# VHH binders against q9m2c9, part 25

Target 1, 358 residues: q9m2c9
Amino acid sequence: MACIVEDPQRAGQSNETQIALISGVPDDISKSCLARVPREYHMAMKCVSRRWRDFVCSDEMCDYRNEFNLAESWIYALCRDISGGVFLHMLNPFSSRRSWKRINDYPYIPMREGMGFAVLGKRLFVLGGCGWLEDATDEIYCYDAAMNTWFDVVPPLSTKRCYFACETLDGKIIAIGGLGLNPNAKRTWDIYDPLTRTCKSCSDVNIVPEMEDSFVMDGRIYIRGGVGGSSTAVYSASSGIWERMDDDMASGWRGPAVVVAGDLYVLDQTFGAKLTMWCKDTRMWIHIGKLSQLVMKQPCRLVSIGNSIFVIGKDCSTVVIDVENVRKNKMNGVMVCSSIPKTWDDDIDVISCKSVAI

## First folded at step 3 (VHH)

Design c15 (framework vhh_8dlx_2)
Fold by ESMFold2-Fast, scan of step 3:
Structure c15 (fold): chain B 358 residues (1-358), chain A 120 residues (1-120)
Amino acid sequence: as target 1 above (358 residues)
Amino acid sequence: EVQLVESGGGVVQPGRSLRLSCAASGFTFDDYAMHWVRQAPGKGLEWIGNIYHSGSTFYNPSLKSLVTISRDDSTNTLYLQMNSLRAEDTAIYYCARDLPEYYWYGMDVWGKGTLVTVSS
């Protein structure tokens, strides 16, 4: 069947005359007012008019909210259900009723192992992966968090990958390493530029085929992978050079990592769950606190928002840790936690988590 | 009025070549990347490839050796050249305009499509 899609550039026009966003108010002032409305009301605003919808979904509103520090980071969890379906859960951490909500309007996304999950602007990307009887793929799926819609067609990656590191840096998606029948995935890395849709593939001995974890800190990408997670490396975007990771720093990277206010935190899941922080001044790991195995279903995923770490369990049960309280008490082991219950659907597993600021 | 109109479809024999056209109107054509997408009977949408305003092209790897995308900005026309057509190339072919925003991956304006039937 033929499909007709409304043109956003044409929306908001009537009888060759542009309708005001707010009656009696100049558009520039109206836009500044609309952009200051809390994110939880943005869905309701999209129902007011096509012109409000277009503005709410626009980069103009996103840029305004970022410039004036109005953007709210919400958490998106990529999940699988027991039937092998893939979907997103969303959490508004600023809501008085903190609860996970399922995003149900999605195309069929195949269940794959080793998929990448990345954020660029207001978009979430699901990349690559492999199946039990399927080689690595180059397929990409994209969800727009401002529009609350999946895109029908997204150009694929240049290289088929699974079990690779996936980070965003300087407005680009960087895919590092991975497995597959495609030899270009092994010990290579691609920089995917959305403006040009180009992938530059480079190779380096410090890149291991299988990636387990990665993080971005101080303009650098840190990777961990290989047998038992024993291989680490760091990429500096400013120099274009792969470097050896600090051995003392690498020795404490025993679980999922997250960066909060420029500091590295790791949830050490070796024996139970213990939160640790890398102290740059002393070059030592500092014990922050422990999480009960009765509260969290492992493996856990970490997301940072402001001064808080969200520890998301396999079943989507969540613990929120306020690391500012720990810093204020001079790292003496004081840890403040609150909890957010799992979803009412008990037959789900969390694959990956990211925050999206709108 | 923004509009995309595909043409050039029809019944063709296997092994033959076919060129599809897409006439664009109502917007500054040379400011946008353009896409070709197809939908075979009973199947989902399959991305064929795109061409940027610079002329750079990117193709679905499964189709790369079989298709060529080009554009003529002076006539606001997008083209899809298909070679060595097979029965499985039977589909409705759509042209679509790329989203202009930096962070958007997708299409915002679609034509109504042109049917290509490959049969003896």
Scores: ipSAE 0.000, ipTM 0.269, lowest interface PAE 15.2, mean pLDDT 77

Design c16 (framework vhh_8dlx_2)
Fold by ESMFold2-Fast, scan of step 3:
Structure c16 (fold): chain B 358 residues (1-358), chain A 120 residues (1-120)
Amino acid sequence: as target 1 above (358 residues)
Amino acid sequence: EVQLVESGGGVVQPGRSLRLSCAASGFTFDDYAMHWVRQAPGKGLEWIGNIYHSGSTFYNPSLKSLVTISRDDSTNTLYLQMNSLRAEDTAIYYCARGSDYEWYYGMDVWGKGTLVTVSS
């Protein structure tokens, strides 16, 4: 089934005279120059002129920056406050003063449990979920990180879902399993393509009903779910086939997971918080270091940028671990490169974290 | 009335090249980014690439070496050049217009498609 949303037509042609982006410079050269400006200055560039704002916010600029390897990954944390409001915190990891900043564009996102959080290009998607007094939903909300605004009109999922696996792979958002009033939700997945506005549903008996965690590695989606997190499955997007996970690999998956430079890292929360890495060559888990459970507020979320793991606590306090040097520069315990304090926002909970490259 | 009409499809032998055209009418063609999308039998939609008003082109990395997108704003025509065609390139090829509204994500106008069959 295709998911289609109608929208109004543009009211007439733009009669604005074509003003050069940069006086005395052809527009193609000007766009090349503007696209090379570091991301931290993009907000200031939007204030220069309407044409600069339009280009800075455009898919054309984003595509150019990706093509020429100019894109910068910043971290976005989806948070909930005590009033039930949903909002984003943002962190620029390349800033000399690393600090979380609140984005004050509140969407009409109700307080829901079991939502999916995915990134595609410059956009963040919040999918599905359920409430204490409401069934699972198929609603999707989209935030554009270049425009710094939420979109109200986004095609819904084919199936209402909560507590499902949600990953981006091969330019599409894949929502796997979960709970919902539709009996098919438990054994189905939706492949959602926001560019074509299509949502394709598939089914397979190997899908675990209740999802706890997932990650993407080497073109595959790994999922963990079921009672005590004991059931695992692997989805291959290239073949569309479900496979079994390596049992030795699965046995070490005891907390949040992140992939850094093709290697799987897990923050094992059994007997304290331990960072471990799966070694593909030896087929063994390697102990990297420890974090104090008293210092980091659990549950923690993991995000990777380059060779660094950002461990983000429930209150948004963050520890940055450089794993490139882990093998060479072991200190007695966890090698911590830096810490980033929580924001001044009162009683917030981090729900999910993703990096967005612009 | 806003319309997109694809043409140039047909049967081609493996290893050959083919050029598809898309004729646009009913809107100011040079104000919009244009896309090519395909659908192989029994499979989902696959984005091929796009071209902006400026002529800047961006492609699906899996297809970049095999395709070239171009446009002629004077004739309101979009082109897709395909080289080294294989059996797996057999699909219905769609021309689509990118939305120009900030709040409307994705493609808003589609052609009916043209069938390309790669076989001897």
Scores: ipSAE 0.111, ipTM 0.594, lowest interface PAE 6.3, mean pLDDT 80

Design c17 (framework vhh_8dlx_2)
Fold by ESMFold2-Fast, scan of step 3:
Structure c17 (fold): chain B 358 residues (1-358), chain A 119 residues (1-119)
Amino acid sequence: as target 1 above (358 residues)
Amino acid sequence: EVQLVESGGGVVQPGRSLRLSCAASGFTFDDYAMHWVRQAPGKGLEWIGNIYHSGSTFYNPSLKSLVTISRDDSTNTLYLQMNSLRAEDTAIYYCAKGELGYTWSFDYWGKGTLVTVSS
């Protein structure tokens, strides 16, 4: 905010521009130093001064952290409580005392089924959805992870959708297919581009209707949906064309999917819970290991950070699987695991999970 | 009315340098981060870099050694200095204004200036 006209009552507030971020240090060096502080202390930094708060919340700080290769990926779980309230839980996987923490800022988001959950930079987006007695919506809600604040006003989707694929690719949010008031919604996709602040709508006859799962791998969006989850399709964002999915690859997609270092992993939930990996060289699914039903409450969500897969249960109970050695040696039935206990909030359900790098 | 007007484009020989300017009006220029973005013929948008109101600059890593972004808040002008130009740098160059609180959302764009690198 530039104050062009100064009145006598505001004279004392104009000195903010004269106060250094760090005494005796130029602001550019100070910002460089502040950007190197681990993310877990950023909330405390916001309490030091308004100038520190404004910098910590800024895209400028995020850009410094990215340039210095200091960005930390934390996990955000979109949850609902027994009253139908929507809120976020957050996990810092780099903390020595790892635990889920509830974010106390509540959005005025109606509880809906089939909502999209996407990450773009430091922001989380909740898109679309429907109720059993309500049609699909085009509403978008946004949470800023650096500010720890929900935004009430976000431009809507071009098409009302629920049970659609929602992924981030090449700096854009892509919402594909699903069900909606428009009967042709299942044959369209929306591309939200922050560079132009526009939501472009596209259509193709090859788009799968109701979506169950999706993932991004090798610059493409893989989607699964339709009758019994038997329909698959691949969208190439760079070419804008639709491709066929490998039939052998598709046959093993029997649960939530995640990509780790260019390899596809699926938690096969058909007879218990088994972690499997698609081997591109042999075109075969490799069994990695089995998870106990006593530990994990289904449906589970998967998030990858580095060489680790975070298996997040319905109650936020989490199993962390290190797949680095599995990837290098192509070993079956061997996993390095640790656990993170469930949130102590009673009767919550995890809707979706994403990682946000700051 | 927000306006961004780019200038300084034209035909330039490979290996030479060129400076583009963007004249801003209709908003408080020194409150906003400014960006340079280019689009080569038949290709998508490529982000070049930005400069924050504080003067901090960030660049596309592929272009960092070849470009410098600067601003003059007293004249509401944004600059892009390009060195060692190659044929692949032929593009329309756009000046863009970042949104407050979300710098990567560009709420206003100039019409662009064409740079052609040819022998």
Scores: ipSAE 0.340, ipTM 0.734, lowest interface PAE 3.8, mean pLDDT 81

Design c18 (framework vhh_8dlx_2)
Fold by ESMFold2-Fast, scan of step 3:
Order: C-alpha cells, then sequence, then structure tokens
Structure c18 (fold): chain B 358 residues (1-358), chain A 119 residues (1-119)
C-alpha cells in the first residue's frame, strides 16, 4: 500500500518552549548545568537562543542557583548625575578587575529627593521621593537584574512618601514614616508585598516621623531620626510591636550601619571615619579601625557581602574591609583593606546601595 | 479573562492525605509558572511552592517533605498533593499564576479552597 504523509495540522501551543535546551540532554539536566555557570557569563548565555535567554532570565534559574548555593551578590548603586538624572551603577565584587559599570536604558525620573531603595530576590525597587515641583510621590520603579530591564507598570505605594525608612523583611518591602502632604505618612508604614502585588498601610504612635537611617537585624527593623537625629525605634515584624532602642546601643549609631554575620557595624563619620562594632555580650562599642578621608568622599553607604563590608563613597570610590579576622580575634583591631576606583563618570552622587544575589 | 478555580478542600482527619486541584482558563497555561499559597486563620500568606512550565518544582523548605506539586498541561490543571496533614495545615489554599517572565510575583489568584484538619 501507498504511504500517506499528512501535513502538520497546526503548530503546537508551546512548540518553541519545548525544544531541547541542549541537544541530546534532558531539560532538567541541561538547566542544572546552565545554573552552574558563573554570573558574569549570564549575558553571553542570553545570546545563545531564545530558550537559554528565557531560562537565564527566569526565577527558575535563580531557584536552581539558590538550591546549589551558587548565588553571587553584586552591588547596585542608585546614582544621580549633575543634571539630576537617576541611574544605576553595578559592581561585580568577585571580579579580579573590580570596576563600576553604568546600567543604560533607565526611564527618566524627575529630580527626586528622599527615595527609597530596596531589593527582593533579583529585583531592585525605587520608591517614593519628592521634587521641587512635586510633593511626595507614591510611584514605584522596578528593575530586574537578571533581565537587565525596567518593568513598564508597577503598582504604587498606599501613601505618598519621601525621606522614609525603606527595608526588606520577610519577603516584603516595608516603607516607614517620612514626609508627605498626607497626614497619615508621618505615623504610618506601608507593607508592599510583591508576591501579591498588594500594599497594606499600618499606623503606630511610636513611629519616628523623619527618618535618617535604618537597618535590619535579627528580624527587627531599627530606625533613627527625629529632631537632631536622637530618636530611635525598633519594629518587630513577627509581633507587630514598636519599642525604643537600647540607649547604649543607640549612642554609638553615628553614621551608616550594616549587619555582617549577625553583628552590627557602624561607620562613625562624626570626626573622621571610624568603623565600630556593637558587642551584644558586653553591651559595648568596639573600635575596629580608621578609614582615610582622602580616599572616601562623605556621606558613605555600606553594603555587606559575606564577611566583607563595602564602604561606598559619594563618588562611588569603594573600600573593601574584611571583618572575619576581627570577629575571630576580637582582641586584634586590625583590618584587611582593598580599594576599588571611582566610576569613570565625573560628578555623580550615590543615593543608596544594595546587593542583588543571582 | 484569567480565571483560576480551586477544588478538593474540605474537612480531613490528621495524618491523612489530600489532593487539591486548580482549573485554569483565559491564558496559555503551559507557558507560565504556577504557585500554591496558603493562609491560616489570623495569619499571613505562606508560599508553599511552584512548578515551572518545564515541570521542575521548588518548595518552601519548611514544607518540602510534606507536599508535591504537579501539573497537567493537556487539561490546564495544577495539583497540590499533601501528605501527613496536621492541625497546623488548616488554611485557605490559593492557586496563583506567575507574573510575566516566570517571576515569583503573582498577577492572578483563585478564590481559594478551605482545608480544615480536625481531630
Amino acid sequence: as target 1 above (358 residues)
Amino acid sequence: EVQLVESGGGVVQPGRSLRLSCAASGFTFDDYAMHWVRQAPGKGLEWIGNIYDSGKTFYNPSLKSLVTISRDDSTNTLYLQMNSLRAEDTAIYYCAKGDLGYTWSFDYWGKGTLVTVSS
């Protein structure tokens, strides 16, 4: 009998997405292999095929890398140029060459002060702020560090805010207090849940209205602000209770703060630049070391990666401090330092810094 | 119009197993990651896990040994198999569609199905 060859009836619904990632290899094995490639090569991988691009940009890639304990934290600095343009700089701290690189393709943001900057998973969020012709805003911008693109539409905050505390805790962004024409802003906080794309507003009389600085430690948000910068408050997300900070601990909080392996470090910028650590056991501040003001332009921002503190100056000049030796040998106040040059861009100001793990 | 309809909830005895289903419509089901999320009475939302278009699953580490997520792309159906149910598993269980690009954010939710574990 004659053979009958039928034309394909229709294209399959997901034909392109079901084509093998690597010829002759099952997709689960292929994805396991691709997930082990160092982050610096991920942009090159996105050029191999649509399937590779989609996988590299996906949360699935990040989930594999987290499962394999391969995630790499890179530093993102939210910067402002002399013309008031807002953009991101990025630093790969694992590169031997360690240089800041500008991220292109940023939506124009009017000159805004007091913006919040937060990170959740592979995404960076820019929230709120105010301008010369604009009171506080509720706008949110979102950048995906795996896709290297900004999202077109992001739901706004419940309350318009500027100069507020902005922290990530328990998979949510918490925006606390700040200034705004809405009287609710000063004594409220917004809990923005990106999983549900919802925002809930809460209020409490213990909230400090004007925020200067904040940090997260042991499931609590510590904030400093108010008249003269002397008011402090501690929020426990699990209990929903606001309390006053320990006075001895608060007395040493004289500059930007960062938590490394459960220990609080503060760069005291009151008279020069001195790194100090809060010792929980003795309830005392320990002097770690001094930083040269010739290299660091104040105000500085702090980011921790592993056992290292990255001190990022106003111009992106960066000093890396290894605190592992200090933690192991508390009697030795010796720091191991390396430095990273400022960006090639002239006249930039760093607004905030965060690390993003991919 | 995107629709997600959960089913299979009800009253179940401790130590038993239960399988929940979610029927999806209004989008190309086999192109998206799907998630299960629950909310116990008076508590916040708890992410259970997800399944990507490839069939690869990821779970909340606290729940990994107790649950299995699967999908049937031919019927646009998502499943949650729960084993060794405890009183603490009493919650409303939601099916959620992943946001654009297979993200951890959810753009659509079902109305939920109530699971009550009672002795």
Scores: ipSAE 0.011, ipTM 0.469, lowest interface PAE 8.8, mean pLDDT 79

Design c19 (framework vhh_8dlx_2)
Fold by ESMFold2-Fast, scan of step 3:
Structure c19 (fold): chain B 358 residues (1-358), chain A 119 residues (1-119)
Amino acid sequence: as target 1 above (358 residues)
Amino acid sequence: EVQLVESGGGVVQPGRSLRLSCAASGFTFDDYAMHWVRQAPGKGLEWIGNIYDSGSTFYNPSLKSLVTISRDDSTNTLYLQMNSLRAEDTAIYYCAKGELGYVWSFDYWGKGTLVTVSS
């Protein structure tokens, strides 16, 4: 059976006098109207009544917005400050007043290296990791972006791991390999299902230890790891089989990777910073453009929304690259369309970035 | 006591249609969202879709063109209409009661009904 997750907003619902969502309007019409309001106003809507708050935070509203292509992707960055404190920054990239906003620290996330960061629906997950005097952990922390709150109780991974590949595929989080006190952990993977709140553990000799980067493309998880990022592997979730990565494709994976509309882009940081795209037809990497080292502070993280790549620097300074013309084979140049300023000291580190659609 | 009882499963030939039913009792049926979930032999659970108390339906995008969910609040019954059945649709189909605010979490499940697509 499914595990029940704690919902702090449910505690008072049965004690309220039930009334129409909007006076004089049937609830089905009211819900369709509320669901069409832009995401930037959802916080204000939560202040109208408990019934509005419950609907705005609900899976019903999220499902409606996804069904009718109303969902808006906002960017969440997992960051670490100079003292090692872990926290989230959030950005609405389509706001006229684009700026990074810090999310409150609750619960406290321990200072850990090699954590996984994954998104399922409206929820963000922080998984695993290790510390200076702490072995790898199986702990999971969950943040609900619609409720703007952390869940206190989340079932752990089946295996303690750090420096592992962490990706979302077909409604599940897949955590592959990594390090831990158990030597066998490096050759295992967990399939975490938030619907059932369970993990399934598997093993294979082809899993590489200490993974550096990964991405999902065409139903497969591509992994880079090992000494200097020299080892690659491909996991097919549908077949459960490990495949070999194309050697020409692997040779160009020299920095953070992102998939935009089915095409792989890599920010090659070997000699400066240049954006490259893998052309499946020719089996060649093509040069898209370059970023000035004076503008972008490394290490960078990539997030895609629509036809845009958001390049997020160490301090959350962000540049936006529109790759629509490249994808249309027009090759009319790729321009940095805009920038978003940093709001924090240079001593912060961006660990990982994800987009959450609500 | 909350009870959910699925029915309508059985052996069906490829390309045909089948309608499953779920009889609910022990709670105010018209106040809750209801879900269909399936599990193929040797596979994990797959969410099919749900129907809210308002009648709004939301489906797994991979299955939307093949299924329709409906409800009859006067008889406390949930339905799943399946069309163009394939061998890979062979699974145990579960009716689940939604938890307030969570489509990802179900507080009650039925025992399931087996659908076998075979000639």
Scores: ipSAE 0.000, ipTM 0.225, lowest interface PAE 17.0, mean pLDDT 78

Design c2 (framework vhh_8dlx_2)
Fold by ESMFold2-Fast, scan of step 3:
Structure c2 (fold): chain B 358 residues (1-358), chain A 124 residues (1-124)
Amino acid sequence: as target 1 above (358 residues)
Amino acid sequence: EVQLVESGGGVVQPGRSLRLSCAASGFTFDDYAMHWVRQAPGKGLEWIGNIYHSGRTFYNPSLKSLVTISRDDSTNTLYLQMNSLRAEDTAIYYCARGGKWELPRYYYYGMDVWGKGTLVTVSS
């Protein structure tokens, strides 16, 4: 069912390209029909023929699905087991039987701390990190969610770093600051373009050396770091300049952050767990609602899909919050949520979570 | 003074079990993650595993089935239980202090205090 890891350009050089995708139907019509099939059936489609498999795994398939507004966002979690092993879990939030599934372990992802986790298009990237006896690395691992395979060769970052901010912006991966044996890592950031296989390095004296959290909003990367999360910084992509974060905005950043439809939400864990939203107009934090400590295990990670926030706790137990209803409702503290239980007994730590649309 | 003292090493027969101890003093033991590291003759350091202040453990995957790390915070003692010992397990075994939960948990701020080690020789 899964695509074989190989050079995609070589895979297409067969006489199979001369046969029709669907007998009696032109290929352009066949492709538009196949692109309309829900994502959950794509693995089954790969079993029909090699030509169907090649199309389903292709960028062309993703282009059709995006054009037809059919792309589905699934959640991918970078996890660590009790032995320190690193792997990916996946959740289809649109399934009636919503449950986490472990994905392909090949190649082996080294046991590391402080790794970056980024999404660009249909691909997931695991970057950098360090070991208990090993300095920071520049290695990158790439998983293609449409092919369900890992790439064998990915060019590295320009700078070895761990515990850095890792975000995607304007079709590029931006890795900011962090630690490494190279002292320049603390005051540099790398702009990695996976399409051209190029990496540009930049530097500024005002970069915080260690990162705890970051998010992208309105073409800017917001960073929180330092001991106890006491330092904040803002990177403006359009100017390439570092800016100061609003003090009132920074004071409310007391837990994991996520951006939904251009608005910042934070799960404030200071006194229990409560969801708050930053109001740009009033420059004030608005209390949205409370979450029971019995419903989730901390630390929590946040992912947004559409108008929903997925709160992913330790062990991957998940709570789904519909924030569109909250935005429209004028009642204080009203919140609509559902739950997705964990499916295994082993202790699993969730390092980072991202959504991938296919 | 902050110090770590390993004990329990010696000569053991292949297939036997051995438990090593590490006595900690001069700091609040239950605030810190603790590590076991070994070095075989003529080889580099090999990380065995760690135990966080919470009691949660992580192991080198190649050694997970052969070792168990535990701690007794009431006596400020760290333990390494080794089973099914082989000749290749002959090494100097070190305990090391890891990150404090209120401090950065990174490699550069991690293992800052090491014991002098205890020799384990596996031979008949």
Scores: ipSAE 0.012, ipTM 0.387, lowest interface PAE 8.1, mean pLDDT 79

